# Ledger of designs, part 1: VH-VL binders against q57563

Every score and structure here is a prediction.

Target 1, 131 residues: q57563
Amino acid sequence: MRKRVYYWTDSEHINKPVISDTILNTGVKINILKAKVEPQEAFLILELFGSKETIEKALNYLSKFGEVEEISKVIKRDLEKCVHCGCCITQCPINVIYMDEDYNVVFKEEDCVGCKNCLKACPFKAIEIFE
Positions, changes and structure headers below are counted from each chain's first letter, unless a header gives other numbers; antibody chains are not in Kabat numbers.
F, E and O are the ipSAE of ESMFold2-Fast, ESMFold2 and OpenDDE, as the mean of both directions, binder to target and target to binder. V2 is 0.75 times the mean of E and O plus 0.25 times the DockQ between their complexes.
[cut] stands for letters that were removed.

## First folded at step 2 (VH-VL)

Design k2 (framework fv_cosibelimab)
Fold by ESMFold2-Fast, scan of step 2:
Structure k2 (fold): chain C 131 residues (1-131), chain A 121 residues (1-121), chain B 112 residues (1-112)
Amino acid sequence: as target 1 above (131 residues)
Amino acid sequence: EVQLVQSGAEVKKPGSSVKVSCKASGGTFSSYAISWVRQAPGQGLEWMGVIIPIFGTANYAQKFQGRVTITADESTSTAYMELSSLRSEDTAVYYCARDYDILTGYYFDYWGQGTLVTVSS
Amino acid sequence: NFMLTQPHSVSESPGKTVTISCTRSSGSIASNYVQWYQQRPGSAPTTVIYEDNQRPSGVPDRFSGSIDSSSNSASLTISGLKTEDEADYYCQSYDSSNHYVVFGGGTKLTVL
């Protein structure tokens, strides 16, 4: 299975190899979907792959060195309200919203991290995120 | 629990600048956007601008563009608002306010206590 | 860039229901979320409603929000009025095209 999480860590733990240690200690596989690393803090959006038990161990390990919030959001678009203006495209930090060859706005909902930036950007309130 | 603690009251002369600080504190680290909102005596709330510290991006209301600068020092969890070329009309309580989450819309879940800035000769 | 217009003041007796409107001057009120803030004298504002109709933890269910597209307005409704509800109330929305936060002018609620 897979899980996506927001992960925050402070300067005390930023110099620790937390991601590598999590993988080595649990067997989980991790993709970093977004990272902002500064000298005093780091923010990451992580995608974890493994069995349910492996992912639970990984989340527990990450929690020792920072703050973890599970992303369980489902994005939906109301096609009756959507006029395909594209305002949501530039607001997606992980680029899962794009315009197809027919100029229709398309979401890769399964790749969404639930940040709500597109919801804020939609002038027609066509986008919902269910938590 | 998150708290926003602002610097103390200031009295400034016309033409000078003021820099107000907003320190975020709490037992658990969290990321957020910080907006600055002012309120002149007996008047309503007026948005000045926002910064998302973790991304270093800022945007300002057109009225304040060129006079306001909003910055953040992530190492101290402190946001700053500097307003230059002060006029008597800038006398107001200045608030910092946290957006719910750095990745979600503009709804302010925590507010600082406010900083009174008085501009007089 | 648009304006949000609120009545300057409303008043009602304890135990009754009051509704405060917030009207958008251009573009649809339904195009962007509306928040509501309560400010008591000498205090910073606090959120009572976010995203049109959601309540933060600790806000009583006597507070509710709604959107009316026909009048192009949002409304804050407070039922079972208590003296402690006496405050200034501000609506707020967001202009997603220009990345600006817009506040209404505020409504003084008097509980008489």
Scores: ipSAE 0.000, ipTM 0.504, lowest interface PAE 15.0, mean pLDDT 78

Design m7 (framework fv_cosibelimab)
Fold by ESMFold2-Fast, scan of step 2:
Structure m7 (fold): chain C 131 residues (1-131), chain A 119 residues (1-119), chain B 112 residues (1-112)
Amino acid sequence: as target 1 above (131 residues)
Amino acid sequence: EVQLVQSGAEVKKPGSSVKVSCKASGGTFSSYAISWVRQAPGQGLEWMGVIIPIFGTANYAQKFQGRVTITADESTSTAYMELSSLRSEDTAVYYCARDIAVAGSFDYWGQGTLVTVSS
Amino acid sequence: NFMLTQPHSVSESPGKTVTISCTRSSGSIASNYVQWYQQRPGSAPTTVIYEDNQRPSGVPDRFSGSIDSSSNSASLTISGLKTEDEADYYCQSYDSSNLGVVFGGGTKLTVL
């Protein structure tokens, strides 16, 4: 099984081996899709692989050192408002928004993590999230 | 294609230290963990420890805690294993291995480095 | 704090099927993934099975892995045995109590 999560922790905990300890303690596989580390806080987008039981153990371990939230949001684009300007492409931290050979902006919605960066970047307010 | 290349054979005296290198190429060094495994002549495989280069964090087998140090240099894509207070029982081939899950899912192995401890 | 126990040696004729067992002394064998490595004399180990039963690209389908909860064991099965299969085989799993990797003692496979 695969599960994507937001993970927030402070700088104190990012200097601890939290991610590596989670992997070693549970056997879960973790892919770091995005990391933003500031002096006082860290924000990560993680992709976990394993059995349901393994993932639950991993989420319980991570929650001891920060806040974890499962990514379950659906992102949609309003094609009547979208003019294919591409402003959202550079704001996607995991590169699921791209321009095809006809210069149309394409979303791989199924791979989206719902971080909302593209919503704020769109000058035409063409992007919506449904929870 | 991923390749792990280790430093050459070493002959050491009891009580000294040895530092073995493992240079990775063909893959993203920071994305994977590197484990160290040794094998004494005619014996089985024995895990020593692992490092996750992106975090600089290492974990060691209890038997080697206090004697082994595993480090990584991301600029050269090289992992190191240093073993101190060498004994004759430390004579072995030392392997590095790429660990996809940090839980011993090894996909690529180095060629091995023979360390001989004798006086 | 568990051990993985393998037979020291197994032998079988070319073309036959051989099975090598790997028994976990405490805790369930199914609680952590099991890998299998092949090591020929003078060579580094190579992976023949990962995550209990998966084959890396290039490993023939006559190699297979399985888990048997009733005996608390993992097994490596090699069918259509060839002389090139002669090697030492090691099982390996993960120990959550020690936060570390555990290897079996190894099995010498002889094809004669």
Scores: ipSAE 0.005, ipTM 0.530, lowest interface PAE 13.4, mean pLDDT 79

Design p1 (framework fv_praluzatamab)
Fold by ESMFold2-Fast, scan of step 2:
Structure p1 (fold): chain C 131 residues (1-131), chain A 123 residues (1-123), chain B 112 residues (1-112)
Amino acid sequence: as target 1 above (131 residues)
Amino acid sequence: QITLKESGPTLVKPTQTLTLTCTFSGFSLSTSGVGVGWIRQPPGKALEWLANIYWDDDKHYSPSLKSRLTITKDTSKNQVVLTITNVDPVDTATYYCARTFEVYGSGTYFDYWGQGTLVTVSS
Amino acid sequence: DIVMTQSPLSLPVTPGEPASISCRSSQSLLHSNGYNYLYWYLQKPGQSPQLLIYLGSNRASGVPDRFSGSGSGTDFTLKISRVEAEDVGVYYCMQALQTPYTFGQGTKLEIK
């Protein structure tokens, strides 16, 4: 089994031991798909591999040192509200939003991890998250 | 498809009022965040921004020209009108209207431009 | 007003050679949100301006990958890796950090 999650942690727990300790304590395998480390906080997109039980133990362990949210959301754009301004493009941490040859903003929704950064960036409230 | 077209007089005399209309299609000024701006270019010179108007009737003007400029919109007709009072020969330029939007609360950029209309101010 | 200064004003280039245009602003264009509010436009002879680069370094749709924008704060560069005949025209940088939005004086790219 595999599961992707968003992980937010503060600078108090930002060091590498959190990820390493999770692996050592649960036996889960972890790929770091994206990492943004600031002096006061860290944001990561993690991909976990293991049995259902192993993944549950890993998520419980991570939650002791930060905030975990499972990626189970589908992003959808309201084309009637979207004016193709491109503000969302720079906020996508995995680069699935781009501008096409007609200057229209395109979402590669199938590759989206649902992190909500583009929703917060959109001044026209054209982006919706569905579960 | 998005298109914009400028219309108005091609010749005006010094001290008169110049009125230019931008008629557009493919988008609406009822859409939140959308705006239309006016930019001019004197022959052989650089581009100069004049004014923007947005969906909520928010208006921005070049400070040096503010006392002479008025920008208005008619959302139902897909039109934006720019008025320049007391023109003089230095106002001779090609006038463009262009679609714009507020980018993350501050900036703006122009993605679709009209063809431009040359206005000559001469006696 | 933020003053935008371009150099060079005239840029003769041999086809296939690289070209570089500089744009300097009188104050930083870096917003607290992390974006540089700098844009590049190309005006081909007899045509309206067209958007090339937005927010400092992002290529507009349909713009060839030989065009790139770089820089931050007050010093920006537009580069063309291999100039082609269709690239002839006047290039303008623009700041949109604050009103009045201001353009550089333009750089005329000509084939030698």
Scores: ipSAE 0.000, ipTM 0.504, lowest interface PAE 17.9, mean pLDDT 79

Design p2 (framework fv_praluzatamab)
Fold by ESMFold2-Fast, scan of step 2:
Structure p2 (fold): chain C 131 residues (1-131), chain A 125 residues (1-125), chain B 112 residues (1-112)
Amino acid sequence: as target 1 above (131 residues)
Amino acid sequence: QITLKESGPTLVKPTQTLTLTCTFSGFSLSTSGVGVGWIRQPPGKALEWLANIYWDDDKHYSPSLKSRLTITKDTSKNQVVLTITNVDPVDTATYYCARVGYDILTGYYSPFDYWGQGTLVTVSS
Amino acid sequence: DIVMTQSPLSLPVTPGEPASISCRSSQSLLHSNGYNYLYWYLQKPGQSPQLLIYLGSNRASGVPDRFSGSGSGTDFTLKISRVEAEDVGVYYCMQALQTPYTFGQGTKLEIK
């Protein structure tokens, strides 16, 4: 399975190899979707891959060295308001919005991390996010 | 290849403002964790840290010099600028800019892992 | 501020012999994460400083294995197992546990 999380770590753990240790100790695979790191703190958006049991072990390990919050937000597009102009495509930092062969804008919502950049870019206010 | 180079005036008069520019290549300040710092060395003396700026525009200054220092960045130009106000002869030094490295996967913090060539600034009337 | 003290300040060495430089901090550089925030730099004559050792004991990229860093807390050592002519210069330790980052006075290594 796949699970996306927000991860915050503090000055006590910032220079410890927490991500590497998590992989080595649990067998989980981790993709870093976004990172903001300072010597005294870090904020990460992580994507974890593995069995349900492996992911649970990884989340428990990460929680010893910082704070974990599962990404449970759902992005929604109002098709009656959307005119398929494509302005949201260039604002997605992880490239999950694209135009198909019929010139319709398509969202891979399952890959969305909830950053809301596309909401700001839409001139028709067709995009909403539920927390 | 990672390179940094300092530029600015080589002679400045007391009470004036000194502006130094660091231009770099081989890395970007849009990369999470990375920063650029300034260090100076008066002739024949030890190294002294001045300021750091990071990818997210976070800034740190030497407390004794903070009121005189301003550090800024232009990520699109790969430049970091340090400004020192009200200079006096004691500010005569070789000024270096250097990368503040960080490896996010290992958590290894490596300040000043690559240095510019340095620029000698003399403060004299 | 954390004060860094190096000894000796002048170190004449015969080529091929070992050399050792001490660095002491006024307070512990060991963070609760298990790392010592202690760094070693070499400044060769007329050149910019270059990083040798990071986080107390890790060699920087391209640094020969004859260089090693050791120590923890307040007492650190840089060792060169066999000194070569290219090792001449001033060695500095630095702490990055807290701002301001502070350097030692420097140790000048010279060939006898």
Scores: ipSAE 0.000, ipTM 0.534, lowest interface PAE 13.2, mean pLDDT 81

Design p3 (framework fv_praluzatamab)
Fold by ESMFold2-Fast, scan of step 2:
Structure p3 (fold): chain C 131 residues (1-131), chain A 126 residues (1-126), chain B 112 residues (1-112)
Amino acid sequence: as target 1 above (131 residues)
Amino acid sequence: QITLKESGPTLVKPTQTLTLTCTFSGFSLSTSGVGVGWIRQPPGKALEWLANIYWDDDKHYSPSLKSRLTITKDTSKNQVVLTITNVDPVDTATYYCARESGDILTGEIHSGMDVWGQGTLVTVSS
Amino acid sequence: DIVMTQSPLSLPVTPGEPASISCRSSQSLLHSNGYNYLYWYLQKPGQSPQLLIYLGSNRASGVPDRFSGSGSGTDFTLKISRVEAEDVGVYYCMQALQTPYTFGQGTKLEIK
């Protein structure tokens, strides 16, 4: 199972091995999809992998050292409005939008983090974010 | 879970300075696209926006009150402070702090005030 | 400053009936990015305001489907398809297109 979360913590907790301790104590696997670290504060977008029970334990562990919010945004594309121009591809910071060999734009919707950059980039208003 | 809580004096005399603190958890004011604002509501009246502060320390004030208002943040303490100078009885109100959020990658704000504190009633009287 | 005007200011409703609240702005709230910077809030008696609708028509997390927002530019509507007892309170619209952010006068919804 997979779950993506926003995670806020201070720089002191990032210097303590919170991510690796979470992995070691719960068995969850974690990818860091985005990180913004300032001298006193850190913001991360994390992707957790494991069983439902493992992910729940990991979220409880992370909450001891910071604040966790589940990412509930879902992106959908209206194929009738999309003309496959590719403007959204360059605006995706995590590279989940690509063009296939037939020049059709393809979304890996399950990998989306809900940043809305592709929605703003689309001149045809073919992209919707469900929050 | 995101929470905000206001604190400060419940009674202030005319001409004094009112200082209110908003302490929050569940988010950071160093995160792009996040801000905290202050809104007040006099008893039985409508909501009135006062000021906002954002992750990049950008600040906006109500023009009619700007000369009396100062908003600051301490991101390491998760606090936003509002000061109002030279108060008078018309400043009697419940004061709320609330969060704004938006696109974390561009910093564009668009949620409106999405989470509010419980409010703190401040009475200005002699 | 953008002026926000709500109508009606008092709205008595029989439980189970629909309700509708209008909000008008003195200038367009439609940004060049395609968004209407119009928000609807509910303040239940003795409680803080809570967000119902953001950017004109989007329901906030946890808000029941019976609430809907519509409109664009200067004329906006909040609809409740079937009013329930828990919906009692004062409804406010707010614009955040430009500072100062401004609220309507509020609409008090009461069960009759």
Scores: ipSAE 0.000, ipTM 0.526, lowest interface PAE 13.7, mean pLDDT 80

Design p4 (framework fv_praluzatamab)
Fold by ESMFold2-Fast, scan of step 2:
Structure p4 (fold): chain C 131 residues (1-131), chain A 126 residues (1-126), chain B 112 residues (1-112)
Amino acid sequence: as target 1 above (131 residues)
Amino acid sequence: QITLKESGPTLVKPTQTLTLTCTFSGFSLSTSGVGVGWIRQPPGKALEWLANIYWDDDKHYSPSLKSRLTITKDTSKNQVVLTITNVDPVDTATYYCARDYTTSGGEIEFEYFDYWGQGTLVTVSS
Amino acid sequence: DIVMTQSPLSLPVTPGEPASISCRSSQSLLHSNGYNYLYWYLQKPGQSPQLLIYLGSNRASGVPDRFSGSGSGTDFTLKISRVEAEDVGVYYCMQALQTPYTFGQGTKLEIK
């Protein structure tokens, strides 16, 4: 399983090894996509990798030292631009994009992690994912 | 607290060399992914990027000015220095230094100027 | 070099009304990683530029939710939903997709 989150903490907690402690205490793997450290606070965009149980433990641990918000999945597909070619299907690393019985491309939105691979693959720029 | 401050001469004669120093605190250029850049603004005109230097001593220069620009750093003193040779009245501007912050985890990287110094006005006149 | 073009150059606004600033790039700012390397800065009178929006649509820390960025590729917009007196200044867009980093010519927002 893969999950993206916004993480806010004060700058003193960034000086503490909160990310590495989360990994050591839960077994989760964390990829830091963005880090911005300011005098009053730090903001990170994190990708968490692990089982559902592992990710839940990691989110609970992180919440002790800051505020965690799951990145809201807002997938917008412009049906006027989408020709149902299926190029996005092969680029989805978690297989939540598929063709239905009528050969229409369908997104299983509830399982999307917001990785944006399908945006890169769409030759018609019909897909937008908002943070 | 992150702060940057520019210092150098406020008045320079045409053909001379201009040297500006950026002194900063609250971060280090020994940190992977951190850089410092110089941006200038002539009176009443738009911002113009000049040069960046990064933690690993990688340097980038504005192509139109490259032959006149040198950027260096002293990581132990938290300083970045920009040198502009053969100055001309069109080099009259407020000069800013700013932190260029990059972070990566795996394959995704982001880069932007997040904190700026107060700026120093340099007038090039005879 | 990538050329950044802003419109309008001058924007007089009555307090409480919305404002919109456009920024167009001569080349796409969309990187293969899926992000637009477009940034919005505000320079208040007598002050240094300050970051408002990074990567096209993300609000910087401390920036009021009245500010929003949108767009992709070559066409970007900064919107202020309800202009306040403190929003006066010159707004600049910047691209950092490739060197040299380039700025728009600036949009001066003034209170009527």
Scores: ipSAE 0.000, ipTM 0.483, lowest interface PAE 19.3, mean pLDDT 79

Design p5 (framework fv_praluzatamab)
Fold by ESMFold2-Fast, scan of step 2:
Order: C-alpha cells, then structure tokens, then sequence
Structure p5 (fold): chain C 131 residues (1-131), chain A 127 residues (1-127), chain B 112 residues (1-112)
C-alpha cells in the first residue's frame, strides 16, 4: 500500500533526522515529493510505502514531531479550455501528467497530490483542484 | 537474493497468442513501490519496453502494442504474466522481465527502473 | 514518444584507455523535482542488461568507480576512465520520464 500526506514541522524538529528516524523505527519507505524550508517551519509532501500496519506506525511516529494530514484532493481539467500545449507536464513532481500519441495531454487524476504546480503553468487556466 | 526467470514457448506460429510467465524471488509485489516490467530485444536490435505492472495492480503498456498486450500478476505465486495476441514474425525476440522500484534513496533504494533482470527467453515466430 | 539517440554506435578502444558514450534525448529529462530520469545499462555478450547508472549520475551498487555518468536535460555522457576487457558489450541509455520508456540504439564497445 501507499499513502500520500502533507507534513508540517517546526525548524526545531527539522534539526532532528525525523524522516530517517521514521524509516528506521517503522520500516516504511518514503519518497519526498516536495520540500519547502522556511524560518520556524518546514513543509513536505511525502509518499509512504508499506503494509497498512507499517504506514499506521509511520504516521503515528511523524505526528510526534509535527502535523500530518492525509491528501484527499480531486483534480479536474476543463477540456474546452485545454489546448494540449504540455506546459503542465514538467511541473508535475510525481509524473501524473503526460502526452499521448495523439499529442493530447493526459492526467492520471487518481495519483494527484494537489500541489497546484500545474495550475500556475497552465496559460489557459484549464486546471482546477477541489479540496 | 533477487532473481527473475522467464518461461514460455520458444516457437509460436503467426496469428497465435504468446503467453510468457515471469517467476521471481527475493521480493514481493505486495510491497508498495515495487513493479515488474517486460522488455524485448529482436535479434541484433535495440531494447524495447512493452509493459509494467505495479504492486497496486496499476498497468502501463507501450502505446504501439497496447491493443495486443495484457499484463497480470499473481502476488501469492510471485508471478507476472504477459500475453501478446496475433503474433507475427516481427515479434521474434528475446523477452526479459525485470524489477522496477520507486523507493526513497536513504536506505540504498531509489528510483530504479529495471535494476534486476531475468536471463531472457528467445521466442521465434515462424510457420 | 521521447527519442533517445546514442553516439558513437561502434566504439573500438585499446585496453587502459578512456571511453566516452553520448546520449541525447528529444525532450528534456530534467523533472521539476531536480532529477534527470536517465539510466545507463550494459549488456555483456550473451547476458541480460545490467544497471550501471541511475538518475543521470548515480552509480548502481557494485559498479566500479571507473564508470561515471554526467549531463542534464537533453545531453548525457557515460565515461569509462580506463577500459578493461570485462567492459565489452553494448551500452544503452534509457529514459523513464514518461511512458513509453525508450532506449537508445546501443553503443557496442569492443577491444582493439
């Protein structure tokens, strides 16, 4: 199983190896899909891999050092506005946007983490995310 | 130790269906982030990717062959099966199965696409 | 589809000398996450391909230090600092930025 989460932590806790400690203490595998470090705050988008039990242990461990929120967002593309220019493809950090053989841009919407990078890249404002 | 091995017929007649089985050990397709793919190599030619299947039963196919390809898994038997319908002589190739992973790099894992390969099995399509 | 082009296609090398193989992609392989989704494989005679380099420049486990990968975007290079007899085979680059995953034509490295 896999689960994607938003993770917020203080700069105090980012000085601890919280990600590596989570892996070592639970056996979970973690992809860091996005990381943003600010004074007093760090924000990450994490993808966790493991059994249901392993993921539950990992989420509980992460919660000791920050706030964890499961990702449950729905992305929608307006096909009337989309001209298939492909500007959104390279802006997706998890490769869920690609171009097919007919040069049409395709979204694997179920895999979207709601980061909104593709929204900024679209010059035609064809992409919306429902929270 | 991670191993993969391909099995299936070595000779198939044109228009028939080719079925290949990949049997593996040392890892499980119940483990998140893990997948198995099929790659072929016609004699004297380059490698060509065919299909992937992942732990969550997600499937990807080469667009040029998609209508002819089916990939399935049996997690309990550690097997992945590829089926190619309506074969012709151009499908003559050595067929490989290989493991793919999308794991974080901290513990010696990473974005490995096809880090372990089977020995390959030559399939000749001829009348 | 992303097209991968290798040069040279044939590379005769004297043992102990360096070798260099180029790989060019029709589209950038640099993802916004900072990784180049480019991989190098070696297929020794009669054997299956084996992974040498992942994500552009990272050596796979067990690969000797004399192998190195470099480049970004559309232009990549595989270098062997001192070629040994055991390095004979066909080298392939591969992109995994998008499906279908595509390979170069292959570069056959031979000892002179």
Amino acid sequence: as target 1 above (131 residues)
Amino acid sequence: QITLKESGPTLVKPTQTLTLTCTFSGFSLSTSGVGVGWIRQPPGKALEWLANIYWDDDKHYSPSLKSRLTITKDTSKNQVVLTITNVDPVDTATYYCARGTIEFEIDSSGYYYFDYWGQGTLVTVSS
Amino acid sequence: DIVMTQSPLSLPVTPGEPASISCRSSQSLLHSNGYNYLYWYLQKPGQSPQLLIYLGSNRASGVPDRFSGSGSGTDFTLKISRVEAEDVGVYYCMQALQTPYTFGQGTKLEIK
Scores: ipSAE 0.000, ipTM 0.510, lowest interface PAE 16.3, mean pLDDT 80

Design p6 (framework fv_praluzatamab)
Fold by ESMFold2-Fast, scan of step 2:
Structure p6 (fold): chain C 131 residues (1-131), chain A 124 residues (1-124), chain B 112 residues (1-112)
Amino acid sequence: as target 1 above (131 residues)
Amino acid sequence: QITLKESGPTLVKPTQTLTLTCTFSGFSLSTSGVGVGWIRQPPGKALEWLANIYWDDDKHYSPSLKSRLTITKDTSKNQVVLTITNVDPVDTATYYCARDSTIFGVDYYGMDVWGQGTLVTVSS
Amino acid sequence: DIVMTQSPLSLPVTPGEPASISCRSSQSLLHSNGYNYLYWYLQKPGQSPQLLIYLGSNRASGVPDRFSGSGSGTDFTLKISRVEAEDVGVYYCMQALQTPYTFGQGTKLEIK
């Protein structure tokens, strides 16, 4: 099983090696899709791999030292409305939107985390994200 | 909990119009990416998809049956209605409605939750 | 229309043994977004179809891990690692890449 989460580290706990401790204490495997680490805060996008029990244990452990929010894949792009202007590219925190050789904007929907940044950036309303 | 339930007549005469209503709970057709479809199954035979309707009132129909089918929704009532005109005995089947989605996540899996079905017999 | 073909149509299995069902499509079900729009359903006797696998390989909520889906493009397989009595029923694959959505003819799994 796999699960993707947003993770924000509490300022009080930022000095703990939270990711490595989570792996050690649960046996979960973690892929870091995005990391932004500042002196008093950290924001991570994590992909967790393991059994259902292992992932639940890992989420409980992470919750002790920060805020965890599950990521649902809830995005659709209407290719009829998209004019490939590229405004959404820089707004994607996990870089799954890019321009191909023909200057067409390509969206790796399977890697999307549903954050809505690209929806706000699109002047043509070609992107829908569901709540 | 997500539920869908079909309702309508259990017996219809040839040449008449069959109207079936799907009433659902636990989700809304005001949610972008969500829809409801109709599928039928003649006794002892395979499943056959009939029509879908989505949050934005986009409609799709089985090409072989399109001239006989109409699908509509009432978002405020959580209902989807399928109408089949000029029925004949080959339309005898259990009719199901099911949730569909163009989005995927913890609670959305495409055509995932089905009603219990309603058996409609077309005979004179 | 996309034609879906299942094999075998009848599958007698001894309890505890593995089972495998094939589903082939007349054209690729792989969308440019990277997903295979292939679904597997189980219809137990007298019941409505229930979703087992969505988008080729993902197990639906509550589905036991003994069920798995694999394949891409035009050739898909549903595997049951260890068949149990409760697994009896008719298995259907469905494509949702294009309308009309089309189903295979069904595979009846029976305990022998």
Scores: ipSAE 0.000, ipTM 0.512, lowest interface PAE 20.1, mean pLDDT 80

Design p7 (framework fv_praluzatamab)
Fold by ESMFold2-Fast, scan of step 2:
Structure p7 (fold): chain C 131 residues (1-131), chain A 122 residues (1-122), chain B 112 residues (1-112)
Amino acid sequence: as target 1 above (131 residues)
Amino acid sequence: QITLKESGPTLVKPTQTLTLTCTFSGFSLSTSGVGVGWIRQPPGKALEWLANIYWDDDKHYSPSLKSRLTITKDTSKNQVVLTITNVDPVDTATYYCARSPYDFLEGYFDYWGQGTLVTVSS
Amino acid sequence: DIVMTQSPLSLPVTPGEPASISCRSSQSLLHSNGYNYLYWYLQKPGQSPQLLIYLGSNRASGVPDRFSGSGSGTDFTLKISRVEAEDVGVYYCMQALQTPYTFGQGTKLEIK
């Protein structure tokens, strides 16, 4: 399984081998996709690989030293290609795509489950899912 | 276009080793986040998962069969091989290979091969 | 191992009528990430299984909107709003919350 998470911790815990300890204690594999270390906090975007059980153990371990938030799959819409025709709206089974008061198509990307129905519905190929 | 196809012997004798090959196209196991699994179906019975292998060579086996199963891949040939040792007549089944995405929202079998029937008898 | 139990095992349906299939798991399939790791497959006579529903309620690519999945935790339902002749086959639920991945025993949908 693969899972991406936001991870917030202080600089003290980054200087401790929290990532290495997580790998050692759970067997998970970790890619660091982004790291931003500031004087009183650190923010990481981590990509975890392993079985569902292994990832769950890893997330529990990381949560002891910081805050973990799961990253939902992100719909990326190319605004240069999108003409706001609305064909994607009726294909979303969970209604996270809607037309605003100015008739622009809006994606509530935080609620997206990655089913790809809107991607196939777009005649302009303007939608990609970032996994 | 994603396709998978199983190949191997159609008849094996009890106690022998059964080797099945899955050849696929339209995706690669050099790509992160994807795997291939094997599922079997005895005639007239339900589907039974056997093993998965992933792009990073991570392997998962059915616990009840693990001592008899080996799954390997040849990434350059787009092939996954399943080996079952010490076969018994109860291993008679149609064997399928299938693509297995490996992410937290889509961990399932989305494309299946046509299946190959293997009969175990003396 | 997680045991998957389907009901009914045999489902004769008149074309145009609705059909409903139940799937129950021996433990919750709801992960802490909020998703149910429950999948529905259709195996038409003489063919390989094909994916219908993933993560409990999401229709797979190319699957008609007459198919819908619902439920959470241990109780799941697959509904077909208007059964067509091409829907004949054996329906399987599967859990992928943990290995071994396990399937239900199958529900055979037949036209009356």
Scores: ipSAE 0.000, ipTM 0.528, lowest interface PAE 14.4, mean pLDDT 81

